# Ledger of designs, part 14: VHH binders against Protein KTI12 homolog (KTI12)

Target 1, 302 residues: Protein KTI12 homolog (KTI12), of Arabidopsis thaliana (Mouse-ear cress) (q9lmh0)
Amino acid sequence: MALVVICGQPCSGKSIAAVTLAETLKESETKQSVRIIDEASFHLDRNQNYANMPAEKNLRGKLRSDVDRSVSTGEIVIVDSLNSIKGYRYELWCIARAAGIRYCVVYCDVDEAHCRQWNKERSDRGEDGYDDGIFEDLVRRFEKPERRNRWDSPLFELYPSREVIDKSSPVILEAVTYLTKTVDSKTQDVRILQPSIATQAARFSEANSLYELDRATQEIINAIVEQQSLGAAISRVTLGNELPPIEICRPIGLPELRRLRRTFVKLMGQSSLSGPPLPTDADSAKRRFVDYLNREFGGNNA
Below, E stands for the ipSAE of ESMFold2; O stands for the ipSAE of OpenDDE; V2 stands for 0.75 times the mean of E and O plus 0.25 times the DockQ between their complexes.

## First folded at step 4 (VHH)

Design d2 (framework vhh_8fcz_2; at its last look DockQ between E and O 0.43; V2 from the best seeds 0.00; counts 0 for: pae E 7.1 > 2, grease 29.1 > 24.2)
Fold by OpenDDE, look of step 4:
Structure d2 (fold): chain B 302 residues (1-302), chain A 121 residues (1-121)
Amino acid sequence: as target 1 above (302 residues)
Amino acid sequence: QVQLVESGGGLVQPGGSLRLSCAASGFTFSDYSMNWVRQPPGKGLEWVSGISSSGSYTTYADSVEGRFTIIRDNDKKMVYLQMTSLKTEDTAVYYCARDFSDYLEWGFDYEGQGTQVTVSS
């Protein structure tokens, strides 16, 4: 039993990787049952699903739900989607952990230029390509997997623009070996995920909220930076949307803002573990962040 | 080396009060938000409270909101948890913890041995 998360830029060859991996697993000596969960299974148009944040969130929710149901079946589950958000990969990792199964990430590492070209080619062929605006947004928001992250590990990296991805691909074979390897007392490289003391089951739905929180807070930071750039000695940042203003007594540098943002997100995340839930909407997130900033700025004046 | 040393735990009756202390060393204390977490018997780690680096912002778990107060002294490199109206369910080993470097990791960097809090009649 395992959960495989395919990750990559739009049009990076993820589906080929997923299918190749699935087929290789099926042909392996272990004859593992494999299930691919992908966006196509929902018969949703790519551009519709990624047209806006709510649509994307809904898609991720559907995929997550299916994954959650599937990880208990004893099959190897392959999630073939963008899975571009770290928080979402974390959420999937949490699911695998809760299920006590094996977990890995397969990353299709393709540069943006190739992806863009491939997207265009798809469109030219009448296939489901991304609209330019959506494509660029997805590329911009892509969070590359990192081996240092537990929810990105182990990480198998494919290079579809450099090599043909097939059953003989060394990385595919390595992944298959990892996924099919029998765990014995000597096997130190295969990790069966166990529920950790710090991971509560209730966290599964929070990954998307975290993403929204991140975005919302980033917008606030951007607004502060922008307004400060318009003139020296701004004492108040107005955000609109009936958000309270941010009171600043001095220019705040970007590094400090980033630090504050990070601290806030951390605190919010921690609080969500056993406290109030994360904000469900951007405005709520912004309000809370503004409140935090005002407190931090006010505290420094005291 | 990062060191966090918790103290102040003990046996207390329901409704009683305790004040926990955490002494921090080995890092720039004022740069980090600090947290209290606890591990009840047979249960996983539970977040209790957090305080921003400056001390201007505090947050609490719902279970302790209104009863517990987190305070820090950056000059002394200390974090405190004032616990009031203690309940039997507050029984746990309490740890002082730093934030992870990555905010996406919902965990706590606790290096101390913790301090036992037992609430019993």
Scores: ipSAE 0.030, ipTM 0.457, lowest interface PAE 3.2, mean pLDDT 83
Fold by ESMFold2, look of step 4:
Structure d2 (fold): chain B 302 residues (1-302), chain A 121 residues (1-121)
Amino acid sequence: as target 1 above (302 residues)
Amino acid sequence: QVQLVESGGGLVQPGGSLRLSCAASGFTFSDYSMNWVRQPPGKGLEWVSGISSSGSYTTYADSVEGRFTIIRDNDKKMVYLQMTSLKTEDTAVYYCARDFSDYLEWGFDYEGQGTQVTVSS
């Protein structure tokens, strides 16, 4: 058994990779039973699925639920969706770990220009393409898998713009070998107990609240950057009707702001596992983040 | 290589105190929030406490708030958990845990080997 996560920009050849991999696995010496989980099985328009955050959350929830049921059937499961969100790939990795099965990511690495061209060609042929606004938003939000991350490893990289992806493709054959080989393996570098993984996966059902927190905090970062660009001597950043100002004592760069945001979001997410739930609305999330930033900025200069 | 090494566990009586330590190496410690998690006998992993990269912001599970204090020392690359008013329910293996790398998602990518805390009469 195994879980394969297909990852790539919109219109990067993911479905061809998924089908090719599945067919190659079915024809292998072991003649594997393979199931592809894709967005088509839910009969929703592509542009409606990605029109807004609630729709995306609904789609990801359905896909995740189908994956969770499918890993208990003994098949090799291939998830053919954008899978562009690092946290969502982590969720899928947690499902695989809880089930005690192999996991890998197949990444269709195609530059944005080719993806745009292929999206346009698909639309010109009257096929299911992305509207321009949705396409550019998905491209902007894409989080590339990284081999150093355990939830993105092993990573099998395909280059559909440079080569034909078929059953003879070396990377496809490499993935098939990995998925069908029966060798004793020490697990990844850090061992996570099965109940621990399952607990984290179950808690992750609050993903909509986490994404609202992520978006709310990004809006505050954007406001800070914008107001600092208006003048180097700004000591206060004003954020709107209901939020306290952020008191700054020095210019704060985007890398530092991103690190502070990351730390806050991570702490809130972790605390929700066994403590108070995440804020359920944007204003509450923004207020907590502003209070955190004021503490950080004041404490750094005390 | 990322390494987290916990110590300071032991057998204590109810109402007692312990201070757990976690020595971190193999990464830029000051860039990460750090957490304590625990696994009681026969149960899953429970998050206990977290601390921001600077140490200025801390958060706690409801069951330990007011009794446990998380502290970090970025110069020494250490995380501590000061536990007081210990209860039998606090019996567990305690792990020091690091958040994910540079993306804004949640979960743990590294835990140490753990240190046993046993609270019994």
Scores: ipSAE 0.042, ipTM 0.553, lowest interface PAE 7.1, mean pLDDT 77
ESMFold2 (binder alone), look of step 4: mean pLDDT 83; pTM 0.853

Design d3 (from c7 with S31D I58T Y111H; framework vhh_8fcz_2; at its last look DockQ between E and O 0.75; V2 from the best seeds 0.00; counts 0 for: pae E 5.8 > 2)
Fold by OpenDDE, look of step 4:
Structure d3 (fold): chain B 302 residues (1-302), chain A 122 residues (1-122)
Amino acid sequence: as target 1 above (302 residues)
Amino acid sequence: QVQLVESGGGLVQPGGSLRLSCAASGFTFSDYSMNWVRQPPGKGLEWVSGISSSGSYTTYADSVEGRFTIIRDNDKKMVYLQMTSLKTEDTAVYYCAKDSEYSSSWYDFDHEGQGTQVTVSS
């Protein structure tokens, strides 16, 4: 079982790569069961799905949910979508890690000019092409996979503008070999992602660190709301577990708390991709969030 | 309508300094964290730095940590990026980005501005 993430610019040949890989896997000696998860399965128009951020988010959510359900089936799951956002690939990587399966990225490396041309050609043919504005936005926001990133590794690179992508493609065959190779004591090149040992002490697995961060911060928000609901003007929220108290100078509404939480999670998420690591346990996450809240509340009073 | 207008870019030599500015309008500035992102030539967008709504919390990409400083002025509705010890790798169009109103996703942000070009070259 494995998770394969197809990545590439719009109109970079991702679907061809996905199908080719799937077919090659099915024909392999291991006769692997393969499932492709793609946008087409949702019967959504490309321009509708990427018309705005909410639509795109919804699409990514659907794909992610389907991936999460599928990785436990014992099949090789191929995610055929743009997957152009680094953070999203990280989420998919987390899912694979949590499932304890193999993971790889197949990158269709095509320059923007070719992609643009191919998009135009599709449109001219009456096929599902991107509107110009949407296309350019997607191109602009594309985050190229990098081998140095764990959520982009191993990275198999295809060049659809330079070569025909078929079952005989060396890169496809290499990917298939990676995905079907039997792991033995000598196999050092195949990485099976291991979930972090969940200790009773609510330790954040790397794979679930963001999820746990969300949970931890939500618990803090709930605690604040609960204590404020007790009717007394409270100046301090006590959280227990040796966490510092939250100093509140005024009643804080739920909308504001949600905003603060969202901001914190976003900042932490971005940082985790290219900066300091996420907290490894719930208490650490809570502590950081509490510190953030105290700073924010204090800063607003300054 | 959310407007973000970046300025302050230019051509500098390696080791030089620049200060980018972003003027924000069309939203309650003090309610949102602000970010700087950049797009190097031929590459996608990458996150550079973020600052909390009050300015009390800042974070940086490893590639710019210790060299860049993000600051905000809520009264002026401005966010700044002080860049020092610039490298050729810092060459990019820089954008100011607001937290997305439409997504709770940690990797989504709004960058409506045209950006400002930073070129680091000898």
Scores: ipSAE 0.298, ipTM 0.723, lowest interface PAE 1.9, mean pLDDT 85
Fold by ESMFold2, look of step 4:
Structure d3 (fold): chain B 302 residues (1-302), chain A 122 residues (1-122)
Amino acid sequence: as target 1 above (302 residues)
Amino acid sequence: QVQLVESGGGLVQPGGSLRLSCAASGFTFSDYSMNWVRQPPGKGLEWVSGISSSGSYTTYADSVEGRFTIIRDNDKKMVYLQMTSLKTEDTAVYYCAKDSEYSSSWYDFDHEGQGTQVTVSS
């Protein structure tokens, strides 16, 4: 079982790479079926899917949901989409880690000029090419996968503008080898290699940190709501020993609390992609969120 | 209609300073966190900094921590990026970005303008 993320600029040959990889995997001696999850599965044309940010986010949500359902089926899953946002690739990587399966990125590395030319040729052939405005926006927003990022590794790079991508392509064969190799049969762990303690801890601690952040912030919200329900005169929410209290100068509704929580989680998540990791334990996460809330509640002066 | 208009970019020498501005309109500015993202030549978007809706909580990418400061003015509907100790690696088009209304995903941004070019060169 494995998750393969196909990544590349619009019109960079991703679908050819996905099909080629799938066919090569099917010709291998593995018993696993191969499933391609692509944008066509949702029966919207390319320009509708990328017409605006809400449409694009809806597409990513549907693709992610299909991936989440598919990783429990024992298939090799290939996600054939732009996969241009590194935070989204990180989330797909977390899904694979939580499922205990192999993960890799196959990157179609093609310069913008060739991608632009191929998009025009697709439109000229009457195929579903991107409108110029949409194409240029997607090019602008593309976040190249990088081998140094754990969620972009292992990285298999293809160069469709320089070579024909087919079943004999060395990178395709290398990816197939990675996806189909067996591990020590004595352990019966055929999905992954036996990791060192440090490697194993790193893989699971990142998923746990996201869970702890989500849980910790929700617990604080719940405590605020509960204590406010005890009376309108509550000016201070107590959370237990070792946590600072939350000083509340006015009643705070659930919609505002949810917005504040979402903002905190987003800012912490963005910081963790390029800097310090998320808090590893519930107490640290709670303390940071409480500090944030006290600044927000006390710092809202005009 | 959401509009974000970036300005203040330019050519500076390494070690120099710039202040970027972003004028916001078409939404209730004080309800949203704001971010700066940048696109270096030939690369994808890179998150730079974020600021909570009140302005009381700020975060920074490791590469700019200690050199850049994000500031907002909710009365003027402005967000700023004060950049100091600029490096050639800071060369990019800089965009301001609004928190997404349509997704709780921490990696989704809205950005609507053409951005402002910052070039750091001797």
Scores: ipSAE 0.143, ipTM 0.651, lowest interface PAE 5.8, mean pLDDT 78
ESMFold2 (binder alone), look of step 4: mean pLDDT 80; pTM 0.816

Design d4 (framework vhh_6fv0_2; at its last look DockQ between E and O 0.36; V2 from the best seeds 0.00; counts 0 for: pae E 12.2 > 2)
Fold by OpenDDE, look of step 4:
Structure d4 (fold): chain B 302 residues (1-302), chain A 122 residues (1-122)
Amino acid sequence: as target 1 above (302 residues)
Amino acid sequence: QVQLQESGGGLVQPGGSLRLSCAASGFTFSDYSMYWVRQAPEKGLEWVSTISSSGSYTYYKDSVKGRFTVSRDNAKNTLYLQMNSLKPEDAAQYYCAKDSEYSSSWYDFDYRGQGTQVTVSS
C-alpha cells in the first residue's frame, strides 16, 4: 500500500507520468493494484475548477476525500493533480501517515516556458487547456517540492521536457522499486509512515484553510514591506479593508516578517487542538494575523 | 550550538504538582515559539503545549487544559511548564522543543532537549 503524489506545474506532463508509473507498477512482479485519482475522474473542467479559490478548494477537497477513502483499500494510489500547494501535499502526507502506508512524491520538473507552450498547444488542438489568466496564476502559486520536507520525500524527479517518460525511465523504475520493495528488518530506505499521536485526522481536513491563511498573511507582509519602502519612519502600517493598523516601533525586516508569518501559520494549525478556530475567510485571517503581529511586537517591548 | 536543558521532573502522587524548566542557549530565544512535548513509555511523542515568542499566545493539549500552564522568561532564556493536578496518564519524559524553521507543521521542532522524567504514582 502506498500513496504517490504527482506534482508539477500546469501542463508539465503529470498525467503521462502518472499513467506510466501506474502501468509500470501493474507490470511489476508484485502485481500491485493501482488506482489513479485525477480531476478527470470527477468530470471537472479545468478552468472551472481553478477559476477561483473556492472552486479550487472544493476540487482539492474532493480529491483529498477520495484519497482518504482509497488509501485503506490496500492499493497503490496515485494522485494525479497539480498538488502544487505545500500545505496540500502535507495534508496528503498526513493521510498516508495516518494510514500507515508508503508515501512518495513524483515531481515533473518543467520550466514555465515549456509548460506555457504545451498549454497553448493543447488549446490549439482543442484539448482542455488552461485559460491564460488561470495558467499564469497557477504558475505563480506553484510551490516546488523540496526533498528536505517530509511531505515531499522521497522525491522522484522527472524531466519531461528533456527526456521521454516511459516504462524504461530510470526514475520511474526507481519509484516502482521503492513502492514495491519488500520491507524487512534490514530495509532502511523504505519509509513506512507511522501515525503520530500528535496528528489528529481532523487537523488534516483544514489544509486548504491553511493555504488560504498562507495567502492572506502573505498579502499582509507584502503590504507592510510596501509601506515601509515608502518611508523610513513608519510607526503605523495601514492595511485598508477595515483591518486594524499594525503598530510598529521600528522597521521590520522581511526575514523577521517571514518568521512571524511562519510562526503564525503554525500557531493557527494548532488551533484545531487548542485555541481559537481557524479563520473562515481571508479577511478574518488577515485580521488575526495583524492582531498577532501587534501582540508580538508589543510583547517584545514590554 | 542550540542547547535545551529540561529540569524539574520527578515523582509525584496523583493530584500533585511539578514545575518544569527549560534552559535555552545558542539561539535568540525570544524570537521563537517554544513547545513542550512528552513521550510516555511505548507511546509516540505527543504535543503538550505551545507558547509564542513573546508569550502572548499559549496553546494546550485538551487533556492538560486547565491543569498545565506554559510560560517563559525571555530575559532568562527559560521556558516553564507548571503542571497541576497531575494524573497517572501525564507520566512521561517531558521535552522542551524549539519551533522549526524548516517545516510548516505546527508540531515540528528543530531542537529538543534531553528531557526530564515525570512519574505519577500513588
Scores: ipSAE 0.280, ipTM 0.707, lowest interface PAE 1.9, mean pLDDT 85
Fold by ESMFold2, look of step 4:
Structure d4 (fold): chain B 302 residues (1-302), chain A 122 residues (1-122)
Amino acid sequence: as target 1 above (302 residues)
Amino acid sequence: QVQLQESGGGLVQPGGSLRLSCAASGFTFSDYSMYWVRQAPEKGLEWVSTISSSGSYTYYKDSVKGRFTVSRDNAKNTLYLQMNSLKPEDAAQYYCAKDSEYSSSWYDFDYRGQGTQVTVSS
């Protein structure tokens, strides 16, 4: 079982990539069961689905709900949509991690000029192309996946404008290998399994709140690093926005900050099972993280 | 090399007690939060408790709160789970875990040991 997110500019060959990957997986030696979740129920309404923000949010919500239902069925799930919003890719990544399944992004990297030409050719043939205004808006709002982001990793990059995408494509074969690999008991591989989650409603709520926690805590980390770089032996980091200052009794490096952030996010998720609910907004998340850091710094004397 | 070794399981009557230990090596133990998770037959992996890196925060699944106590000794690189008032539903293979280096998700545990079996007579 796995979740594959197809990502790319409008008219970048995403559907070809999705179908090629699905067929290659179904024909593999393991005979994988594969489902493509796409905009099929809205395909003829492409321009309507992307005409405004409420319509877009509704489409993403429906796709996300289909993904959440499908990750428990034992199939490899391929999400064939624009998936242009990094926050939305993060939400999909959270669903996969909560379900304890593999996750990857397949990115169709095509320059805007080729995408624009292919959109025009599609429209000229009478096929379902994007209206010019919608197309240009989607291009401007596209948030490119980056290997540094864990919700964009592993990243399999395709170049449909430079090569034919078929079952022999090296990147397709690489993705199939990743998605079908077994645990190799002969090499003492480290096993990392995510625990089972009892409810889908809790999973949705935690995914949205975890995104806010992830973003808010990264902003605090960035501020700490920036302020430590500005002065000699800084002992207090001020953050604004009615946040308490952070009292630093010793230099603190980025690796330790990352571990503290990771632990905080995990503790908050566990806290929602037995304590106060997860913060629903960035300011609340920042306050909670600052309080956590101050307790860890103050409690770590020795 | 990260190594986690669980011990202290066994057979106990309902209402009995066990103390689980987890010996840790191959990483700076005091830098990481630690977790107890368990798996019963035909069930998924279930989170049981968490203790922060300093030990300042502890969290428990509601069904074990008040009965189980997690603790750590950072000088001995050892994690503990005191289990009191054991019930048949607590029977499971218990594992200790640390943070995954690649995830912020509270669902993503890094466990490596064989675990230790807790059996509770009905």
Scores: ipSAE 0.000, ipTM 0.340, lowest interface PAE 12.2, mean pLDDT 74
ESMFold2 (binder alone), look of step 4: mean pLDDT 82; pTM 0.836

## First folded at step 6 (VHH)

Design b7 (framework vhh_8emy_2; at its last look DockQ between E and O 0.03; V2 from the best seeds 0.00; counts 0 for: pae E 17.5 > 2, placed apart)
Fold by OpenDDE, look of step 6:
Structure b7 (fold): chain B 302 residues (1-302), chain A 120 residues (1-120)
Amino acid sequence: as target 1 above (302 residues)
Amino acid sequence: QVQLQESGGGLVQPGSSLRLSCAASGFTFSSYWMHWVRQAPGKGPEWVSSISGSGGSTNYADSVKGRFSISRDNPSKTLYLQMNSLRPEDSAVYYCAKVTYDWGDSFDYRGQGTQVTVSS
């Protein structure tokens, strides 16, 4: 069980790396089951996904939700996306830690000039290339992984502009070795992350419900953010679908919303073990989350 | 272009009062909630108070409730914060803020801030 985070500039060969790694893992002696989570699975084109910050955050949320669900399956999960934001890699690391699995980052290190060229070539071929403005923005915001960071470690670096990435690539083989190595009391080079909050067992049994919960709560967060962006005198967030409004008395930052969401999801996960069952549908999940938010926000109005 | 300019800060003794002002321009002032936020050294931004576009609704952080009063004059496009019974813990840079899309703990539009120092 492991989570692999692919990282690199736009058009840096991340997908090739992901597929190559997956295939190599499948062919390994341990015959590992591998799942690739990528943006294509959401049926959004690159330019739509990265058209603006809300769209990008929404995409990241979806990916994160899928990752959270998938890490409990016993598979090696490979996240094939830009993963260019340090904070996002940290979030993925937290998921891995919570799941008690192995974690590593595969970095496709390619200079901007090559990436730009490859992007152009894709566009010329009629493939899904980035628009120039989006490309430049992504390049500008890229945060290179660093080995000193726990959420970037261990770090396997590929150089697609210099070397052919295939199953014989030394770095691919090293990564496979790391991911498939048997861990014993003497093993010092393999890091198994320790669960911090939820028991792994609980996640296995409720993985689907948690996924729905995660999606539902993310939608609520997105709605809040969207409505706040309107800049109007908004004191209430209307969510539709006969959901109660969220009473907001102050600007709520995304970090705070994320914190609240995490706490809520955690609480729901714990309750599933000893308390009321998890919501069975998205609307129920949304309602519970809205209630939670209102309680949290209402306490500040008293 | 949205512009916000805070004023009225200073050094005062505990128990004293200050009135902060914020001059707004570059947008339809009366159509937006306006906010006061503060940031103390070594701490993150803290929300202080909010007021609706019409001025009909106001909200306060618990830490300032009963002591601070937010108001606005829409014709002059000015936001105010009356601060009474000031405490040392109120010491911070105070910002007037307009929020559009909050990606974090920062506000989209804010001024340069005005320093409030409460000390004996």
Scores: ipSAE 0.008, ipTM 0.274, lowest interface PAE 10.7, mean pLDDT 83
Fold by ESMFold2, look of step 6:
Structure b7 (fold): chain B 302 residues (1-302), chain A 120 residues (1-120)
Amino acid sequence: as target 1 above (302 residues)
Amino acid sequence: QVQLQESGGGLVQPGSSLRLSCAASGFTFSSYWMHWVRQAPGKGPEWVSSISGSGGSTNYADSVKGRFSISRDNPSKTLYLQMNSLRPEDSAVYYCAKVTYDWGDSFDYRGQGTQVTVSS
């Protein structure tokens, strides 16, 4: 099981790379199921998807939701889209991490001139090429993957304008080796040997994750109320060994705390399309809510 | 509120060393990857180095690998960048940065920065 993010400029050969990788994986000794998640699987017009920022965000949301559902199925998932936004690649990396599966980026490194030429050729053939304005905007906003970023590593670089990409490509073979290698056990533990599907059983749907976030944040609210009810002008609320204290510049009533909690939970649900995955456990949910509260309290002077 | 405050910059000669510090507050410091980013006048931001929340994993831009060393002290909530064998091309304002999961950007916050100038 693994998540592969295909990345590259528009018209850089990403779909060829994705198909080649998938076919090579299917022919490998592992015989793992491979699923390509791409823009075509949603039957969406390319220029409509990238016409404006809301449409682009909607496309990324549909792709991410499919990824989130697919990582629990025990197959290798290949995401074939631009994947040009480093924050979005970070979110995909977080999904893989939460699922306990391998992650890598396959980058089609093609200069803008070749990408532009190939886009024109697609349009000349009557295929789904990018309109010039959309193409240039996407090129301008592209955030190149870098080996130094954990969420872009391992990075497998392809050069479609310099070489034919096929099953014999050394980089494709390296990626297949990485994706299909077994993890050597150094200590026997029956719990560690459980299938990935079993570890996925603790995974919550987006709705369940939001409800868990809501419940964890209520625990923080209760602690704040309890410490303020001690009758002191508390400016610093301590929450436990693993959580930072909350710095309160003024007494905060329960109605305001409830509003802040509802706002935080709503923002997490609305922002999940481009941001990190929702927390999978109460401790991480508490940490994120505490960070939110400190930002709200420390930035407000009323 | 998240607060990041960089210090330790200055004017130095090529080949010199400097140690930058970043005092962090307003968040669970040990829970986040921390980063150094630099920006020369008239240029875009350039990622320099990253360190995991535990300090167990580090990463560096090719331009500084072998010369710079990132570290952190979680009890004191302080991030460090040891810069050795400084070159004129290292001249920039250096910022420490963190990722906020809520906003999805790996460089959501940065301080005022600290100026490093390497001049003969």
Scores: ipSAE 0.000, ipTM 0.117, lowest interface PAE 17.5, mean pLDDT 73
ESMFold2 (binder alone), look of step 6: mean pLDDT 82; pTM 0.832

